# VH-VL binders against q9vpl3: the designs that were tried, part 401

Target 1, 224 residues: q9vpl3
Amino acid sequence: RGKINIQRPKAPHYERARVVAVTQPKYPELPKAKSCFKTRAERTQQQQENPYNEIIAREVRNWLDHSRLVAFFHLSSITADDIFRVRVQLHKQNLHLKSYGSKIIEQAVKNTRYEAIVPLFHSNHCIVFSPDPEKTAALLRIVRRVPQMVLLGGIVEETMLSRNQLVAYAQMPGLHAVQAQLVQTLSQAPGHLIQQLQAHQNSFVQVLDVHAKNQMNEETPKST
Key: E = the ipSAE of ESMFold2; O = the ipSAE of OpenDDE; V2 = 0.75 times the mean of E and O plus 0.25 times the DockQ between their complexes.

## First folded at step 14 (VH-VL)

Design cc19 (framework fv_imvotamab_arm2)
Fold by ESMFold2-Fast, scan of step 14:
Structure cc19 (fold): chain C 224 residues (1-224), chain A 120 residues (1-120), chain B 112 residues (1-112)
Amino acid sequence: as target 1 above (224 residues)
Amino acid sequence: EVQLVQSGAEVKKPGESLKISCKGSGYSFTHYWIGWVRQMPGKGLEWMGIIYPSDSYTRYSPSFQGQVTISADKSITTAYLQWSSLKASDTAMYYCARIDYGEYFGFDYWGQGTLVTVSS
Amino acid sequence: DIVMTQTPLSSPVTLGQPASISCRSSQSLKHTYGNTYLSWLQQRPGQPPRLLIYKISNRFSGVPDRFSGSGAGTDFTLKISRVEAEDVGVYYCMQATQFPYTFGGGTKVEIK
């Protein structure tokens, strides 16, 4: 609460306190806020923030430009031992798990074809990169055992795919040419990756509800 | 297996030029930064600078800016540290080390070191 | 520049006993992104440094679980629960929160 602070103090309860509060009747805050100068430490952190943003953005752009598979995940609280175990399993499949700040990702992809991914990173996140899109099935198999990582979508052969499209790509039998054709077919669908996230707080709950019903021996979910 | 292999020990006179190397293998060389760290005899570690091999972007420690040049040749997965004119105070062990900001945010793998001795 | 101060300078320890190394920074190491970029390195005699711990408390690959890191802000600790003969060496803390990166002065762990 406390929208109008001056009206908060009750006169009866504060009358006695006011009797003793007269030592230095100067306003604590000045209109010019002169005492709000940045400390040396704050100036150093601000200056250091700028170099890191550029350095890490350069790294992110390089991963995006040279990976044929990019998968985006929401990351819930996870221990260092657990994420290390996942990282080891992914490395065996030439899959590289990275975590970057949302501001850095925004700077890295601004004015590029990938700018649309920025809304995916307004929460805790991580990204998996690989030069080999055939590893998508292995990625999803590994992540299935990591409930803290929730797939949001991805990029395959420079084409943005929703979560469902990426899952469909992963389930193709294994003809490389067929998988490439599937990406082309999926990319021709109206791409609403950002709109899917915005429209589907309810979709995530819906998927969990359908999954729960399927685990309760429901044969197949109805298309909704 | 990630490895950084550095060039052999060097014995030089003051005023001579020198270029030492750090060859990466077992990982995607262009996706990771290479840093250089100096250790003077009997002393601790000093960070010199970093380079991104993909585009040769560099960032130097102020103490080493203008004293050394860091470069990389991604076609042979090699990073370099060079001096145009060596001084006796450059006598030290020089390490290259890999760093990535999306994983550990620390120097994760190190070369074996190159001992540089500068004496008249 | 951030100054990193390590104590003690030397830590003689009986085999199997615990060892503790402290690292204090002249400024907070918490980055505005929320992470604290403090690492611990081990350097055995005649060998290059080896990463032990990153981001205060996370063990690097191959590092035995007897090593643990803790701390926040400006005060950090590396603990070895039961020192083995192979743990002899110099330990360094390092900050990567701001440029230039800086290292502690080192702590020599030796068996006595």
Scores: ipSAE 0.744, ipTM 0.875, lowest interface PAE 1.0, mean pLDDT 81
Fold by OpenDDE, second read of step 15:
Structure cc19 (fold): chain C 224 residues (1-224), chain A 120 residues (1-120), chain B 112 residues (1-112)
Amino acid sequence: as target 1 above (224 residues)
Amino acid sequence: EVQLVQSGAEVKKPGESLKISCKGSGYSFTHYWIGWVRQMPGKGLEWMGIIYPSDSYTRYSPSFQGQVTISADKSITTAYLQWSSLKASDTAMYYCARIDYGEYFGFDYWGQGTLVTVSS
Amino acid sequence: DIVMTQTPLSSPVTLGQPASISCRSSQSLKHTYGNTYLSWLQQRPGQPPRLLIYKISNRFSGVPDRFSGSGAGTDFTLKISRVEAEDVGVYYCMQATQFPYTFGGGTKVEIK
């Protein structure tokens, strides 16, 4: 009985082959949902032609251009109520939480200095805008209580910062505090200089005084 | 607090020109859109158009295109709606409202309205 | 243009009872970006419109919890769980998914 070559099965007899061919289940071609066949290009083109996108993109650009603090967040399973709560808290600090479509953002920042932010918007996201970079600490304080908001990075004073850099920035003493420290340090410098300059003079006077005292003691005749 | 304050009621004759105003306060005027909405007596609301005060970009409803002009002066945080020649059919209440596309995607704050009466 | 149809035109309601207003759009209000930009406005007699609900179901700031919005696609509902005297007025749905923005015809809520 010849070893059945499992790797190269003998072609079935013609009659069997016909039966197998006829009995092959014809699976109905799944109705190609028209929606699935729109190429990314077609979808993008349709979106580009929508004046709506231009309008919203204009707004996004304006926020970016006039904000000194911009923070980008990923949203992880956050409810509308939670977002609202956070928005209210942020608003009290003159922080503006906005949410825009990724495509709109892409359109808004295309061929601009902000183009590098596009990769940050592949998922659910929100942006916080502020005219005041000093509000970075306040922003981070608020967001720490919202685990659903994950800081991705930001822009401070036209500089793009990583998450870590933004956190570090928030921990820095305010510009005014740094300036005050600088002024304090500078104000102490003249005092130290004067002290150092006078140190030699004072030492010299002390040596002279000792010498004078010694001479007085030698001139006192031992009255025998 | 965000406020939109509109100019007072107007009584005009057909053929006259009119410009009404909407002053925004309590927010960054240049960052938000202003829309105008018409409400004819005893009727519903009709969207007329929008303006972005930052650059004065405007978009009109087809029904109002060429019929009115929307403008803004960002220096005084004021938006305007104007007619070159009023018709009796322009008799209505006109509202300005702020639009925020980043949050609400709608009219979040409204002016008190300006009543325009056009009669012979 | 998207046509917004509200029902009923008038809704007489007893104080403390619930009210429901329906808004139907002629086409889906789902935006390409996944959001549905349907809003509900309240206009009290002699007052300007006020935003109540945005994006179908989100209450605007200062809006009482007795107001709720629901719906999807083309069918939307505003519910008032317990109507109060201050709730008298005309309610409008508004779509902002497509230009031109369009409003429903309004529903007048009155106290019986």
Scores: ipSAE 0.823, ipTM 0.913, lowest interface PAE 0.6, mean pLDDT 88

Design cc2 (framework fv_imvotamab_arm2; at its last look DockQ between E and O 0.36; V2 from the best seeds 0.70)
Fold by ESMFold2, look of step 16:
Structure cc2 (fold): chain C 224 residues (1-224), chain A 120 residues (1-120), chain B 112 residues (1-112)
Amino acid sequence: as target 1 above (224 residues)
Amino acid sequence: EVQLVQSGAEVKKPGESLKISCKGSGYSFTHYWIGWVRQMPGKGLEWMGIIYPSDSYTRYSPSFQGQVTISADKSITTAYLQWSSLKASDTAMYYCARIDYGETFGFDYWGQGTLVTVSS
Amino acid sequence: DIVMTQTPLSSPVTLGQPASISCRSSQSLKHSYGNTYLSWLQQRPGQPPRLLIYKISNRFSGVPDRFSGSGAGTDFTLKISRVEAEDVGVYYCMQATQFPYTFGGGTKVEIK
């Protein structure tokens, strides 16, 4: 069977289109049947790539499991020389800039507490990993000079943080214990400080509406 | 500075065992894959397999499955390539190389090579 | 197995002139969930390989800007804009899109 390009008809009124779809279940193919009847080329590719993708996902899981700081960025067009310079600056601070395919990340975090990060990877992205959560301030200072990297949010000490919560965390001085307490408090409710920092740091919100939606989705409780 | 330093050249007879090493430094050894590549005299490059030192997970090229053993000791940041019984056809240069699937998706840093000569 | 075919097998060039190396794969190197994982390696005489270009066109650290890569699908090209004496050696393309990883047969660049 080939792929069926069924687009939802632009019905003159919603009620008729809904009734037709329900009343006539004898169609051999439903609109979502595209996912059930892949082309032979697509099926062959998936069969070859699934075990290979698991190897790459193993690397992603290892970074996540050994990183007390993880930061997610949208990545705009950037030259290879510029991204290399950023990577070198980050590496000096024990901050590791990586990029993985979105399906690889989905596979890596499936059935884990980190599954909620998946929506962040539907656009061009990069991830910074570090074992050192105190390096969050250094991370943000370095990327502030890189407008092509737009902060989406992060994970600190296994706690999901929105963009503004991560910025607030980075501004706090003191010991890990003090910063960890603030992270736990901020992750549960939007503070005035967090809202102010969100507005101030998001200079490209109108172009990248996904970031605001991802922040809201990130704070949604995980189903797993 | 990322470095991979391999053990020295080996001269062996057929049937002998051999274990050559590849020591990584200047990076987080357990976060990157190590691959082994053979170059027979006057020939091109052949991928032999990879290992993830964090948990010692390995994958071999079908051509080398069962012919060699790839292992790692993360406590001394070292990967190994091992033969239980060498053949004259194993005479070659052997390279280790690092794989970073998060950036280059390929062999970014290479060891200097270990020449293995097997002759009676 | 994806077969990687390089042309030419040998490329004698005059210093300061360009060189162009072609690599063709037996099937598309585009990974269904990711990038195209084609790399170019340089092996100078008596030295290990070194990475020049990754993901078709990205120049690796320390690689001079006279090296560039291009291509898509099954057809890829490495260009050296002005060949220098240090560029003598064998160049390999390599795919990491699927196991087993495979290399081209190599292209020897020599000074005339």
Scores: ipSAE 0.785, ipTM 0.901, lowest interface PAE 0.8, mean pLDDT 80
Fold by ESMFold2-Fast, scan of step 14:
Structure cc2 (fold): chain C 224 residues (1-224), chain A 120 residues (1-120), chain B 112 residues (1-112)
Amino acid sequence: as target 1 above (224 residues)
Amino acid sequence: EVQLVQSGAEVKKPGESLKISCKGSGYSFTHYWIGWVRQMPGKGLEWMGIIYPSDSYTRYSPSFQGQVTISADKSITTAYLQWSSLKASDTAMYYCARIDYGETFGFDYWGQGTLVTVSS
Amino acid sequence: DIVMTQTPLSSPVTLGQPASISCRSSQSLKHSYGNTYLSWLQQRPGQPPRLLIYKISNRFSGVPDRFSGSGAGTDFTLKISRVEAEDVGVYYCMQATQFPYTFGGGTKVEIK
């Protein structure tokens, strides 16, 4: 008794399960079924961490609210050393590369003017923030050499821009009035800009899906 | 260059109040969290709590909740750790450290430490 | 609270030889984001801690290639491939997967 400190009937259930297991016929173990049980235990732990998710969402909201330039990227498999080198180059230009989970981004932007960006983050992604929108040209120059990072679009001066619009913005003269006029002109059709960002992401995802399927088809014949 | 500079060593008597500081420079102070970590003489590290300087949101370790107050003043890029009434058991080195949840998810840059000695 | 256990307590090492430090957690450190928030810190005598490794195996800025991290779930290792005189100090593992954040008890690396 002194060795038992649990009041609920887990010990009786455990002992009964052990007896049943000894007397039952043994069947081959199914690794997938056991893996699924482990995954569910992890998900239970994750649910208990809801307050922690709020903490990260505060950080994401602050970056969005205080950055005049935000650029969204799809991120393909990249080594830690490679992404570190990119971060160093970006940091020299006051460009800050951050990675956050899709659910955290959703929590951060829910009920804000940025809520429409949530669909952009259904797959692996990263975001670059800067207080200086004139750094857009420097950003595009740096990421041209990083094929693992694919530009999806961005936000400049609180206006959502497609990939092509962001490229056009980067090519504009450094005259503040001219740049401000472009942002104002583009902001006249916010629904169109959101649709372009979503369509761009969907097109990229479709290309990746076709490529993945082609790779699978090539491998299947080889194994046969 | 990211730096966290802490206030100088303190010698206090039990029952006295104390407020020590941690000044950030070389980065956007309001975008990063500041944590406080205690190291008692000859012992390991203990997490005390964190603060987000942008809105002064705090979260404390249960062991330190109610024993200390963490605050920040973003206008002078400084975080604080405060005691209303010191005990001899508060004698320790206190470190502030920055947390980056968008990259490392760990304490990436550390202050030099503030030694607090509480004795009669 | 997640308990972090480090072994060995101390590691006397000859210069140029490898050193290995183990860290074990009382429960899995894998977070809902899919990452494991396990860091390694170095504290040289009389100095503040310094981040060496984050998210199990990623070396922090300025950290020499001789440092490497590995592991998963509850079992993690920090390895120094060729110990230098400047590597003397106490090494701590830390978890940031759950609040409260917790540290291992430390492993002292010293030269024989």
Scores: ipSAE 0.716, ipTM 0.866, lowest interface PAE 1.1, mean pLDDT 80
Fold by OpenDDE, look of step 16:
Structure cc2 (fold): chain C 224 residues (1-224), chain A 120 residues (1-120), chain B 112 residues (1-112)
Amino acid sequence: as target 1 above (224 residues)
Amino acid sequence: EVQLVQSGAEVKKPGESLKISCKGSGYSFTHYWIGWVRQMPGKGLEWMGIIYPSDSYTRYSPSFQGQVTISADKSITTAYLQWSSLKASDTAMYYCARIDYGETFGFDYWGQGTLVTVSS
Amino acid sequence: DIVMTQTPLSSPVTLGQPASISCRSSQSLKHSYGNTYLSWLQQRPGQPPRLLIYKISNRFSGVPDRFSGSGAGTDFTLKISRVEAEDVGVYYCMQATQFPYTFGGGTKVEIK
């Protein structure tokens, strides 16, 4: 039994070597450790980004804070001309279409009540702002004609809404309209009740009158 | 319609103080930046600085840092450019313009300009 | 500071003929966010500047389609397909990729 030379193992038989070669786990190349040293380009880029990030983040935050309607859209292969057309339509309704970088949005909403929106901005996106939540229906009507704009969700009256919830909201009558309807309904309720009560009373009185008349007719002695 | 209306032409002497105004209308004044641009007689355009009227955050060009003060009064939708002490070299047309970083990333609407003449 | 160089300084053009203005930046205007913040402004005689083109090629509201912008990196062009009398004025390129914002020296378009 030949001493297994552990230091220089004999090459396995060709067939075995083939099997071993095929069964060897292909380990993914370890990602080259990104040098902790930011390249000059990266540093320069970071330095240039800082002022803009702060400035634009301020603007984004201000829009969020003062908007009662905010809608988030994904943009799918939309042209500049298409965006312009939509912007014009939206503007006529006092809807403001804005586009900001995802990093800017992230910075703007960091440690704020809006932080939950960050995951919505992984791709090309735009935001529509409005001071008027009643414009939700108008917004949806406009964007329905633009298949490249996909509604992701929104914020209405400080409440985050899903796409479906936003659509549902747009279908609801305005608060004032609902209030008016409620007042009208409430104002009619007492009248209806009174009418019903009176109808029952009147019916009862009529029945009694008929009964009384019938009794009087029975008591009239046939004068022979 | 978006409009920026600037104050009228000024004639001043060296050493005098001056404050010119730019009133915005037709849009939400607090949501858009206002920038100031200088144009010397027969020359090109020079960026001076910007202000965000919502919180009066300002940024200046290095060339104008400390030379002018940009301010805003959001209650009357007005931005200001002021000098504490004018120089003859301050003779120029001054424009205010709106900046929209969410769309154009530049000056989209401009005031009519204010001519400032500083002469002895 | 980014230096913006415009050529030519003066562009005499015949009515109805095309005009082309070049703007070169001393460094790339491509921002880290992927956009290039180059704008073109028109200043008619005695008037304030007017925005024509933003982000290289986007026409601003109310700008005629005879105006077009193109370019990338450091080289940009404004084209007027058919010059009209109202197009007389000075045109400026502007970069907003970094502070301070800087303008080109201007190109004067005149009618021959």
Scores: ipSAE 0.866, ipTM 0.940, lowest interface PAE 0.5, mean pLDDT 88
OpenDDE, second read of step 15: ipSAE 0.864; ipTM 0.938
ESMFold2 (binder alone), look of step 16: mean pLDDT 93; pTM 0.951
ESMFold2, look of step 17: ipSAE 0.764; ipTM 0.890
ESMFold2 (binder alone), look of step 17: mean pLDDT 93; pTM 0.950
OpenDDE, look of step 17: ipSAE 0.862; ipTM 0.936

Design cc20 (framework fv_imvotamab_arm2)
Fold by ESMFold2-Fast, scan of step 14:
Structure cc20 (fold): chain C 224 residues (1-224), chain A 120 residues (1-120), chain B 112 residues (1-112)
Amino acid sequence: as target 1 above (224 residues)
Amino acid sequence: EVQLVQSGAEVKKPGESLKISCKGSGYSFTHYWIGWVRQMPGKGLEWMGIIYPSDSYTRYSPSFQGQVTISADKSITTAYLQWSSLKASDTAMYYCARIDYGEYFGFDYWGQGTLVTVSS
Amino acid sequence: DIVMTQTPLSSPVTLGQPASISCRSSQSLKHKYGNTYLSWLQQRPGQPPRLLIYKISNRFSGVPDRFSGSGAGTDFTLKISRVEAEDVGVYYCMQATQFPYTFGGGTKVEIK
């Protein structure tokens, strides 16, 4: 077994296999008739009633209907270990961290008193539920140590609250009933508050869209 | 501590009815789905269906639609799997398992299983 | 229905050595809302299944660090970095992206 004099050769069996491979026609992973694009029939089937969305939407409605405290968060990239630690801390205070897709939330709350929350879920999000609104202060103390979670607002005693109103509620002393009454009186016309929250979120979304478009234009510079 | 406790083993003859149970504890029973999974002797796992105890909404696997009935009684935190008429081919281990779409999107806690043997 | 195929059917491993299990789906498991709902379950002899990994790579509570999941689209892998005696059992992949939920055929991990 001495030196091989031929430059860049492979074993005879490999050279033979390589010649055969070069002459073999290349086959697509799927038949040509099956495109990388979904067929019209497949798209129609997926667009028709989606029982999976209905199942998850049912769960979302149940949490909303049976929670006296609901807090909405923007969620930046976070590891599974970190979110697990947050979930454990929240669970000790009877606070339940959930994450659902934006389209499913929209389906769940459409034509309900919660419809105004839909714009809050335009980007990555999570929701914290509790049957106990007294835990609002504990919730805010826990999430202050989690920079990836940014409070957007919430619902307390069926009343929609902005971020600032929810923070103020958490700091209010005295009888819990007094806090709940104050929230109700601050929101004299629930429909008006819902309209204001939705209008403000729509305006914010518009600002984000303009910023995103400007950012994309800057990211794709072209020579002229 | 989250627990799902299933009823004991059953030995039945073909044509008999049967109802097995799965009792949940340590969590809010009405907020989580309960699924049923079959494992035939020496075989793998097959999903049968799910139920939402809050309103008893059910969804079945096509293979089990019309073969079994899934129900729940939230007052005693118990889910059920029922056959009107058993067949020898129903001989299997049956598991209940909890699922939530807002947390793990998978079967996170499982019952110990109920062995059902159907023979003449 | 999405068909889940596991390889190998059996994996005899020496204690302390790594083990690798593959799972392939007949269709992409990436949901239209961005997540991939692929889970791994462990079933020890005489015991019910136990959740190990959810959403491809996230370890469930109490699952040792020696277990890791990876993959995307249609090809997924479960790895055990150093197999211990308690890891003996059958491992199943499961998809929850589409109804009906489907499981792989299982891979038996045993000590040689």
Scores: ipSAE 0.706, ipTM 0.863, lowest interface PAE 1.2, mean pLDDT 81
Fold by OpenDDE, second read of step 15:
Structure cc20 (fold): chain C 224 residues (1-224), chain A 120 residues (1-120), chain B 112 residues (1-112)
Amino acid sequence: as target 1 above (224 residues)
Amino acid sequence: EVQLVQSGAEVKKPGESLKISCKGSGYSFTHYWIGWVRQMPGKGLEWMGIIYPSDSYTRYSPSFQGQVTISADKSITTAYLQWSSLKASDTAMYYCARIDYGEYFGFDYWGQGTLVTVSS
Amino acid sequence: DIVMTQTPLSSPVTLGQPASISCRSSQSLKHKYGNTYLSWLQQRPGQPPRLLIYKISNRFSGVPDRFSGSGAGTDFTLKISRVEAEDVGVYYCMQATQFPYTFGGGTKVEIK
């Protein structure tokens, strides 16, 4: 009985081949759920075509362009009421709390200097905008009382800052205070210089006086 | 306080042109959208369109497209609604309102309204 | 266009009693990004509309706690727990999920 070549099985007899062909299970083609096959391109195109997204993106861009302080926060299980309370407090400080969808933000900042912020928006987030960078300390003071708002980072004066950098920035003396200190330091410098320059002269005069006194004492004749 | 103050009531004849105004105050006018809403006598509210004052981007309701023009002058924080040729059917109260997409996603503050009467 | 249907058209209510207004949309108001942009407006006689509720259930600033909004998808409700005399007026629902923005036909709340 010839060795069954398992690598090249002999073609089955015609009748067997027919039976095998007919008995092959026809698996129903899984209904191509139309929803799963929307290509990223189709999804993106649909998003681009929605005038709604453009409108919101325009607003986001405008806030970014006109804000000198932008802070990004993650929201962790915060209630609507809590958000409202925070918003009111922030508003009193001319801080504007906004919430936009991540895709909208992505659209808004695409091909802009702000594109680097996109990775910050993967979950529930909010943004605080302010025209005044000096409000950073006020912002941090307010949000410290709101544990549900987690600072992720921000933009101050067109510079992107980490969380730690933003905190450090808030602790720095205001520009005016720094300027005042600088002016004070500079105003003291001439005084010190003058004192140092005069110190040698004064020392010299003192030495001369001592010498003069000694000579006068030597010239006093011992009256016998 | 956020306020929208609209121009006074107008009485016009059919065929006349009209431009009414909405002045915003107490907020950054360029950061918020302004919408116009029509209310015919004894009827409901109809959205007409919106404008972004920062760049004067406008969008109209299909029903009002080509019928009115919405504009804004950001220098004086004022939005406008205008007709080139009024019809009797334009008789209505017209409201301007602010819309904030970042917070409320709706009309949060409204003007007092401008009554426009068009009669022969 | 999304059609907003309010019921009832008129709601006569006794002072101190609750009122309920329904708003139904012709399609889901849930936005692709997860938010539902339904608002409730109050218009008192001779006054402009005022925002009461935004995003289904959030009270706008200065709105009394007797006003509450609820709902999802296509069905929304505004409730007034205890109607006061100042609550007389027409109430409108508004959708801002899709252009054009559309309003309900209004519900007139009156005191019996």
Scores: ipSAE 0.825, ipTM 0.914, lowest interface PAE 0.6, mean pLDDT 88

